VHH binders against q9rw55. Designs and how they scored, part 21

Target 1, 281 residues: q9rw55
Amino acid sequence: PQVEQLARQKMWNLAERFVAGESIESAIQAVQALERDGIAGNLDLLGEFIDSPAKCTEFADDVIKLIEAAHAAGIKPYVSIKLSSVGQGKDENGEDLGLTNARRIIAKAKEYGGFICLDMEDHTRVDVTLEQFRTLVGEFGAEHVGTVLQSYLYRSLGDRASLDDLRPNIRMVKGAYLEPATVAYPDKADVDQNYRRLVFQHLKAGNYTNVATHDERIIDDVKRFVLAHGIGKDAFEFQMLYGIRRDLQKQLAAEGYRVRVYLPYGRDWYAYFSRRIAETP

## First folded at step 4 (VHH)

Design u03 (framework vhh_4orz_3)
Fold by ESMFold2-Fast, scan of step 4:
Structure u03 (fold): chain B 281 residues (1-281), chain A 118 residues (1-118)
Amino acid sequence: as target 1 above (281 residues)
Amino acid sequence: EVQLVESGGGLVQAGGSLRLFCAASGSIFSINAMAWLRQAPGKRREWVALITSGGSTDYADSVKDRFTISRDNAKNTVSLQMNSLKPEDTAIYFCAAKLYRGSWYDYWGQGTQVTVSS
């Protein structure tokens, strides 16, 4: 509480490198600042987990305000949400609240030609999230909603193949949660190799692939793979985190690759910032 | 669908001038901004100048006050006037267009060679 609040205040000068401010206005300004370098944004409203259904709906309302603000600023909305933050697993009048709120968010983004990425969380939410992803793709189209697969999970390669009928837009990540060895590879080399398998198979299947990594060896392997297989630069994009490897982001964009930066913002930035410091000193 | 074609490149001596042209065809009414980038031999590609559909301009520090980007909306062309050229300006110059503010360049030309002799 008090100790965390004092640390938060002291650390903002470091945190501003990784967080696009506390407001919608600052987040929009951060996306516009990337324009010179030919880099796109993926906006994420940071939130501490609130288990109240009413507060989940308020969070969804704030995401919709973000989408409206992006559109008003001439930006094609591209936003990431966690279904748990909008009520996944909570029943409201016989329906999953997260699914109900996700529909509202995706419908608003679709009005403006935008896109919503359904962030994947810990392994216990994979089944329900992929089920809801399939439902939402059926309702809105794969051009307006995507999801995430995590290479650290043993299941992800099979999950990827199972979704090919949707021609889905998938953001490939290594994974950021602490997971037991019963469901996730404990060895980094296995995670990295499975990441390559996910990306290469998704690209070969003709599906739009978001390559979300700062790992230059993987990026170089993807560059070689797409060249060798005649895959155009309009079939995939590289994604990185705001403030991490800014040099590499600029380089790839200048080379003509599509680059998108995950831009977290909001008053609940401290938890996100702390994780960034732990993983990327 | 948009296509971009560059022209106007060539060989020039230091202190000289060149004007590059980028002709856009197709669905050009959707273009929000157009830019010039360049890639020198053995170097990474770098941004040079940008012009928006509203006419606002921006320049890299290395070319400010020497280069001028402009639009001819009637001809659907963007020009880059390059004055006081230096050997370090030697590069392949690329035209690029974007459909949205705060996004990547959606369309790229093939590039045109500019060589500045000293």
Scores: ipSAE 0.405, ipTM 0.725, lowest interface PAE 2.5, mean pLDDT 89

Design u04 (framework vhh_4orz_3)
Fold by ESMFold2-Fast, scan of step 4:
Structure u04 (fold): chain B 281 residues (1-281), chain A 118 residues (1-118)
Amino acid sequence: as target 1 above (281 residues)
Amino acid sequence: EVQLVESGGGLVQAGGSLRLFCAASGFTFSSYAMGWLRQAPGKRREWVAKITSGGSTDYADSVKDRFTISRDNAKNTVSLQMNSLKPEDTAIYFCAAKLYRGSWYDYWGQGTQVTVSS
C-alpha cells in the first residue's frame, strides 16, 4: 500500500548497492558492467513463497523473458531460481508444477548454452529438490542445471556423495534459514568445517564446484587446496553477493580465478534488502 | 594447443606511441571476443579494451580516445594502438580471448612489458 511505497522509495538509495534494479534492462546492464572486470553474473529474479499456481507460472514466464533478454544482449544466460517460486509442491493434473515450470526454464536456457541453478531452501524441501534435480540432470545434462548444498545441514555430506554419479555442478553455501538443531549444526565452527569438507570432497571428485562465500579464511583454504592437488582454475569458481566485498571480487578476478556475482533484481527487492541490512555489522 | 603471444612492448617517453600485437592459434579466432588487460606493479589487473567477434569495440575510461583496438581475422591477430602514452600506462599488457557470450576470458597470453618514462 501507500506506506509500503513510501518506505520503498526512501530505502532505494541504500538498496541500490545490493540490488541490480527493478527491471530486466537494469539487471542486464549490471551484468555487462561486471563483465568488464572479468566477473560473471548469476541473475536472480526476486520472489519467493508465491502461493498461487497462476502466479508461479507467471514467475516462470518472467524468468524465461530474462533468459531471452540475456541472450539478445550477448550474455550467456546464468540464472538462479527457487522451485517454490515456480510451483514446487503444487499439484497440477498429477504433476508437480515446480518441476513442470523448471523444465520450461531449463529448456530455454539450454537453447542458448546457458545454466540454471536450483536454489536450495529450508530443510523440508531438500529431499524433493534433490529428487527433482536428479530428474532434470537426466533430461538436460549437468552442464545446464545445478543445485545448492548447505553446509549447516548434517545431511549435506551424504547428499553430496550420493550425487557423484551425475558429476553435478553444485553451489556450496553455509545456509541462510533458521533451522532446528535436530537437522543443522548450531555452532558456526562446525558449519565452517563442514563447508570445507563439502568443497574439498566435491573438488576431489572432479565435479564443478561453486564456492559461494565471503569468508576469506575459507577462500584462502580453497586456494591452497586446489594448488596442492593440481586442480585447475577452470574446475571451480568463487561466488559472492552483489554489493558485498566488491574489493575481494575484483581481487580474485585479477588473480585469474573465476568469479560470479549473484545479482538479485525485481520489484520484490524490499524483502531481500531487509535481510541484507539485518546481516550488516 | 591454444596460444596467445604478445609483442610490441618496450620503453617509450611520455607522449609517445606503441603498437601491441597478439598472435593467436589453436582455436576458432573469429568466434572469440579479444581483449587487452594490464597490470601495473603492485596493482590488480584491469581491463583496457575489447573487440567483439563482430568488430564492436569498447574501452576503459582511462584510455578512451588514446588507444585503438583492432583485429585481423585472416591473420588471427589483434592489435592495440597506444597513443599519447602517460607514465601511469606503465604495466604488463595481456592479450585475452573469450567467446562473445562468455563472461570470463578463456585464454591468456604471457604479457608484454610497456614502460612509459616521464
Scores: ipSAE 0.233, ipTM 0.637, lowest interface PAE 3.9, mean pLDDT 90

Design u05 (framework vhh_4orz_3)
Fold by ESMFold2-Fast, scan of step 4:
Structure u05 (fold): chain B 281 residues (1-281), chain A 118 residues (1-118)
Amino acid sequence: as target 1 above (281 residues)
Amino acid sequence: EVQLVESGGGLVQAGGSLRLFCAASGFTFSSYAMAWLRQAPGKRREWVAAITSGGSTDYADSVKDRFTISRDNAKNTVSLQMNSLKPEDTAIYFCAAKLYRGSWYDYWGQGTQVTVSS
C-alpha cells in the first residue's frame, strides 16, 4: 500500500491545480486568492458515493458548515450541490430527503444573502430536479436558488422555455455524463450549437445566465450577442473550472465581465481529478 | 445615492509622487473592501491595490513597495500613495468597492487620470 500512497501523493501534486484542497479552510483560502483578480467563487463539496439517508444528511450538514464558514470569512456563500448527494428520491412514505435537505441548505444560504445552484445530473434526474427547482424557487426566490441545463440533451431548449415564468438563474453547461443518442446529441457540433441557442434565448428572455464553458468560440459569440442586443454585463456571468484556463479567467475579468470559478474541494478529490485528466485534449 | 469620487490625479515627472483620494457616500463604507484599479490607453484594466474592511492590504507585484493603500472610515475615504512613479504607471485610476471577498465589485468611480512624463 506504500506504493499506492506514494502514487496518490504524486497525483496530488498535479491535482492541487484543479482542487481547492481537502478542507473548508483551504477552500475559503482559494476563494480569497481569486478576490485579487476580481473573480468570484462557486464552492462544491466533493462527495464520496452516499448510500444511506444518514450519510446524505451528514453531507447536507457539511454543506451548511461550509456556508457558515464562508460567511464568517466575509465571503458571500455561493455553493453548488447535487440533489442525489443529499438524498433525492421518494421513500416508501412519499417523502424526498433530498428536497428536505436542500431546503435546509438554501435557508442557511439565504440567511447570509447567498446562493445555491442545483447541479444537474444524468438525464433520468432531469424531471424530478426541475420539479424540485420550481418548488424551491417558489419558497426561497430565484435570487437564492438556481439550476443547470445541459445543451447535449434534446429536451433542454423546451425545459428552458418552460421555466421563464420563474425568471430563473440558470447555469448553461454542455453536459458531462455518458448519455444514449435517444436523449442526447451524439455530435459535438450539435451540442455546441444547442449551447448557443440555450444561452441566447435565456439572455433574450431577460433571465440571469451563467455561461459555463472554456470554449473561446462560444465565449466570443456571447460577447458579440450581448453587445448586439444591448444586454448589460450585470445580466450574466462566465463560469469556469478551478485551474483551467486561468489566463482566460483573468482576461475576461480585466475586460469587465463577471467571472466565477467552480471550486471543488474535499477528501473525495481523486475521482474528480481523474475526470479532469480524462477530458484533456 | 451611491457615489465614489476620485481626486488627486494629474501630471508628474518620473520619480515623483502623487496621492489619490476616493470619497465614498451612500453606503456603509466601513463594511466594504476598497480597491484601486487602473487602465492604460489601449490596455485592459489592471488591479493595483486593495484594503479590506479590517485594514489588511494587498498589492500587485508591479507596484509593491512603491504604492501604499490606506482608508479613513470616519471620513469615508480610501487613499493611494504612489511613490517612485514610472511612465508605465500612466493610466486612468479607478476606485472600487465590494462587500464580500468572493464577489465582484459592487461600486465603481468614474476614474482619475495619472500621467507620468519622462
Scores: ipSAE 0.005, ipTM 0.352, lowest interface PAE 9.9, mean pLDDT 88

Design u06 (framework vhh_5j56_2)
Fold by ESMFold2-Fast, scan of step 4:
Structure u06 (fold): chain B 281 residues (1-281), chain A 123 residues (1-123)
Amino acid sequence: as target 1 above (281 residues)
Amino acid sequence: QVQLVESGGGLVQPGGSLRLSCVASGFTFSRYSSYAIGWFRQAPGKEREGLSSISSSYGGSTSYSDSVKGRFTISRDNAKNTVYLQMNSLKPEDTAVYYCAAKLYRGSWYDYWGQGTQVTVSS
């Protein structure tokens, strides 16, 4: 309908701050601009409403095209995927389709010295995602595959410790899904405290830690922790969202910290942008 | 043990030209080595600004910030292990300390930095 199209077109003027465009080309240009500021990219192909095995495999093929394009442009590929978008939980000839497609994606990234982050989703997918993460680390190495732990979940401290044998690269987030109090802390103060526990324990274990937050109190606490414990700036990075607190991103990079920006792109930007607007004051 | 040394800075009048050099040690510029070299600058009271980069892959991919596009040119001499920044049509606002920095292909950040070279454009 015309009214909906006009609203979408008007929203793009606001959305272009938070989304790196609809194409691989625009996403690559955005990463190159960040790298000139000493900031790395984490590319995310937006994939809302993936419901069939064929579409999951097509999405995986598009992720592989992104990896090839990044390599061709002189960028080390660093890409986040949701296993549900590539078929996790769907059976194909007795094997999980998500695992099959993840192998294809990680193999291509590894060929170019790149990295794939397996995004965590709602609490019902934690067990299967961590099992598949362990399998993929065993096949490809922890230098090519990472995953996410969410501090809002009670289980996350135990999950973190259980993975230490892998020396894993983990992105620590607070969590973005609505979860029941039976599995997640209802109070922000507990989520924030558990976030610090996850980060500090992972750093002390000698594991590469991605500190994914815009919360300056937590960022300052991490800065103090690493100084107090003699942890080098090459053992961790700060991660932030494209278009959010660009000033803070540049400040951290100027201070010599590693900074990486989560960079969503693709035709499904409207849903992503709507969530971003709802979350920002 | 990567080290970078800048040279070629100095005083120049508006509209003039300078060529900066960045000599690298601890890694080799070749088609079989993976690296990127970036040029950055910082003026007093300003944020550090990325100006240009050149990579070893994809035909020597180059990039430029909008503030210098069309005026500055990055190039390399692999035999001399050196990256250059040719700066033309210099303006007083180009006055800054200029740094070269290296990023290895397996790394995503410019982790190796030179000491900087001063460029002053008289006003």
Scores: ipSAE 0.057, ipTM 0.527, lowest interface PAE 5.6, mean pLDDT 87

Design u08 (framework vhh_7pa5_2)
Fold by ESMFold2-Fast, scan of step 4:
Structure u08 (fold): chain B 281 residues (1-281), chain A 119 residues (1-119)
Amino acid sequence: as target 1 above (281 residues)
Amino acid sequence: QVQLVESGGGMVQPGGSLRLSCAASGFTFSSYAMSWVRRAPGKGPEWVSTISGSGGSTSYADSVKGRFTISRDNAKNTLYLQMNSLKPEDTALYYCAAKLYRGSWYDYWGQGTQVTVSS
């Protein structure tokens, strides 16, 4: 165990650039440091597919503790969750456990004027996630819950348009899962162009848009688009990952743009860290 | 309607002093934490100092501790930065910025005032 502890500490020295620590306290301190630079946080308690219904509820309880800690520290809570981590697809007393737990989490965030982003996962969860998103927006309001659309999916432009009646807050991402060509663009150029379509159409519809990318060409295109169309800097934000392009984060904030950084934390950091490394040869 | 107007910048020799002011209008000044943020040519923004809405707490970047003092006069809707023992490295455009209590972003920014420390 001591050999494994030393190896874990060595790995953590590399991972600490991308992860805001293992505890709620370290995550809160990281958000406070960002807020001094005029940058907001989006807190993510690391965990993915959780098998046990009891563990899904425990995970939801830990997210609620995070929300309470953020409020106590003077931070408006802004948290991302994966519905699979809180029980999506598991039946408990005739209700979807993920929906039940998401309601508890969103209700707590709403008490403090906060926001919950429902992270999108692989393509098989899109239908159920968007259905649950509609339900939750109806119960809590679009100012307290949002979701994610992935530009690598063919379906995403249609999904975006179908949600306009909600005036939804959507986080636009390219997509991070390995998907078959039957549902996702195999060519990066098509993914990037569809990303622009999603962002531009959502902005033109008057919906709050989270532009989550490190791609400077896309960021520059968004800057030009909003200037050309008279869209104010209060109608959208740029989002980036903790530890990636910190220089660009600070530059955009200095230019008066809203910037939010996705801050993963928790004991399960290894899987997240491994994905970060795999994306950078 | 909302305005933040900085003044007091200028040229000064190393070791000199300047006092920056930021006049605020169009919002409830005492409800906002106020900060000074500077940007030198070719560099990103550097947070300098923050003061709470009540004036009860202050914080400073390590690079300015002991030399700069932030203060505010809520009756006059004015923020101040007293800068002593100025160094060439302090040369920058200085912005005042306002952040609502529990807010995530600076809600309001001034246009900036230039400070040049030469020698």
Scores: ipSAE 0.074, ipTM 0.543, lowest interface PAE 5.2, mean pLDDT 89

Design u09 (framework vhh_7pa5_2)
Fold by ESMFold2-Fast, scan of step 4:
Structure u09 (fold): chain B 281 residues (1-281), chain A 119 residues (1-119)
Amino acid sequence: as target 1 above (281 residues)
Amino acid sequence: QVQLVESGGGMVQPGGSLRLSCAASGFTFSSYAMSWVRRAPGKGPEWVSTISGSGGSTSYADSVKGRFTISRDNAKNTLYLQMNSLKPEDTALYYCAKGLYRGSWYDYWGQGTQVTVSS
């Protein structure tokens, strides 16, 4: 039987909470709905399996198509990519396809006044990603490309300080990869404390900071910190995942804070949805 | 250059067993968590299982708990997935991945190895 199509339809009824649809058109409509509530979007094309240079370039072409569609719909493009999905890693000729494809994507976003966030992956990619981030900021400007630092890594506090010469836009996350204790804090309390250190130090340095967390204790601490230090609401934003704590998203926006929602979309939603269910009731 | 090569897939009847292998190179294998991810035709990838670098901790998707066992041989730089009591719903391309976290994000690579459960 064709049980697969029926299962997909049934699961989509649950997945509607967490995924902005399977198409560019549905993702654009979801961003427009958020913007009516005073909330911005960060679009993320969920990857099909990327196992060849041709598929990495095809994925990059689909990201460029998304950027063009956002612009056509009157949305300033704001998109997250993983460099591994567009071919990060030097080939036999010393060329890095991921860097080449990232340049194409950022150049297209820049034409429309947009922004590309280079998602951080596991710890083995941190050095190459930060090197490539520095290169791309030099080519396109910090107003068009940002990256991510993960508080679960011991190295992140030093990495943050090393980037201050760029005046970088950085999204602060706790981290989402299973890492060895040689590079990452095994205790949640240490991860959470280091998250606060990263955010507070980046804000004090005068750098645009994306506070990407659903943790209300951290959010409240950030609110107190910016008030105590005279940091304006135009110097940072809160970022949350689509369908998670929509009540909190709307509350923060109503309080006058900048809020941006990470909107995953695409045919590859099944794995993302399965993890959302594992984390929420 | 990170390289992951999956093998051990094939065709089996419902209730059968298969053992998948993943040969890793280009990084210090024992220092990293490893995962198995699968993709059924027309669907997105589904996380299956993760094992810590030391092998001391493992986790499994609810759909495979009690049937699948993840393991590793750090001396051989090889990851394994023992699949027992296979069901038609387990039919998928199976991929080896480095550092998959059960939370919000994933990565995967390699060509994958096909598992088909049919009569």
Scores: ipSAE 0.000, ipTM 0.118, lowest interface PAE 16.4, mean pLDDT 84

Design u10 (framework vhh_7pa5_2)
Fold by ESMFold2-Fast, scan of step 4:
Structure u10 (fold): chain B 281 residues (1-281), chain A 119 residues (1-119)
Amino acid sequence: as target 1 above (281 residues)
Amino acid sequence: QVQLVESGGGMVQPGGSLRLSCAASGFTFSDYAMSWVRRAPGKGPEWVSTISSGGGYTSYADSVKGRFTISRDNAKNTLYLQMNSLKPEDTALYYCAAKLSYGSWYDYWGQGTQVTVSS
């Protein structure tokens, strides 16, 4: 107990740079602090692996509490969820529990003019997540629901094009899971090139694009691309992780670009923190 | 259509006071959080203060805490900044800006009003 308490405190001293605290209140305060730099937040309730339907519904209830707390604090809710945390793949009387719970969450966010991003996970969840995204956009509108495409996957360019009928808001990421070479580019240069293709094609299609990267070369290429093609600063945003390249976040905001910071919070911070350390700056 | 018009700037001696106003039109003022942002000669923009759409939450830059007070009148579509104990370092063009909510980006900007603090 005492040894565990000391170890957790030492780990928290390192982790507090990357995590917006363990409570809704600390997460709200972190969003409010970003106000000073003209930076918006994307709130993410950290979740451990959730194996029971009841726990998935409880997690969804906690996300709804976050949405209500953000609204009460004068913040339009912008929240990311992982469908696996709210029951994706678990059947409850002929309905996917993740889809059922996502509807509840998005409906609450929509009441407050907010937005829910459906985080993409490992490659085995791409098909079901994109199917559910299409369903949810049809029910709530693309202005309230978005999703993520990962440039490390071979399939992502085709997936992006297949969604153009929805005029979708998509968050472009490189990808964070260890994937086999049968589905993902093994070479980092190919991942980076495919990232540029995804962003540029989505912007050219007139779709709202979230450029989620800390890679300055890619950011500079995006700046050059939008200027050359007459794309306004209201058609896209840069997204970064809390505590990473804070200097770059402030610089982009000062230059007049839209910047949003992914703010993870909650008691399950250890897994998130471990991933941040493993990625090495 | 959308307009933000600042007024109340001018020249004042160190230690003096000024009250800035921003008249808003062309959008539902009561739905928007409002900020004051200033730009001093040769410097980039510096955020000064923000007030939530309902007026329940306010925040200030450390450089102005205790000296400036932000307020709003939603019935009159007007934002205010009461500036007390002015310093030469407060000399800047002051902009009124509107945003969807606290912790979001600015959607609308005014033209700015000049504040000059000189001895």
Scores: ipSAE 0.124, ipTM 0.580, lowest interface PAE 5.6, mean pLDDT 89

Design u12 (framework vhh_7pa5_2)
Fold by ESMFold2-Fast, scan of step 4:
Structure u12 (fold): chain B 281 residues (1-281), chain A 119 residues (1-119)
Amino acid sequence: as target 1 above (281 residues)
Amino acid sequence: QVQLVESGGGMVQPGGSLRLSCAASGFTFSSYAMSWVRRAPGKGPEWVSTISGSGGSTSYADSVKGRFTISRDNAKNTLYLQMNSLKPEDTALYYCAKRGSYGSWYDYWGQGTQVTVSS
């Protein structure tokens, strides 16, 4: 009720560090502020597990409005979507609604020379997401569609190798979902080692690699690896979350590395903020 | 084969004006957004301005709004930066940069042209 609404509003004072506001306008302004520091944005309209086909299509329409607004503001659109938010797993006339809506979004981004990252979700969606990623790369090109691999999953090293024929842009993350030990490494040390394996193998394969981590030990290892193997600063980028380690973001940009910040925005910020607070003790 | 060649830099007094040009070749110029980025002595790169491939949209850093104007001539494959009311803090090496396939990233840079604002 209203008491909960008031408590939620008070929590915005803490959340505003991690969320780029509730509107497209505020998100665009946040990207422009980052670009003034030589840092690029990756815009994410908040919304997971949207329950109705109509709402999934409305969400996709709002993502397209974001892409159009970014272009109008002189920003090359770079947007992350969760396929579950645009209808993955929902049938519409014999076709997956998420795939149908993803095509609309990617087509609009491609008109403006932009890029869409298909965010990976829990382990049960990996197979369908990678299948749909392959389909979309075939239709639009790897220069307009990327996806995510999670180092906490045992399968990810094999998945990475299986995609090499696409020369794909992949965002490497440790993983943010609670997963059973039957599919995911229970020990942080194993997750971190597998993260390094994914990044190094992807770089060696000549594929554009997004190193999405705040872990300075891994960042330093990547810096040493690319120097040792003659890999240019145009073959990869570091990615971080909005409001986390802003000092490190600016330091890496000043050192000449490409840095991109994941910018969540929208009215559904409370769930995102709750996860961020749990991870930044 | 992608080439970006800047020109028009030089020394100017505070309050003066300069027009930078960037001659582009080796790609379909009208298909890509173009930017100006500067590097001041002892500082990292600072984004200055961007123009869309069609020229229909432009954006500027707050530090230069109202003073600088970005434009392009797609028939001549040339990018411009008109700099008015120059200040000592505008002293920097100015780069012409082509936006790449991955978001706001620049995949090609020119050699840069030096702008020095001093009396």
Scores: ipSAE 0.000, ipTM 0.137, lowest interface PAE 14.7, mean pLDDT 85

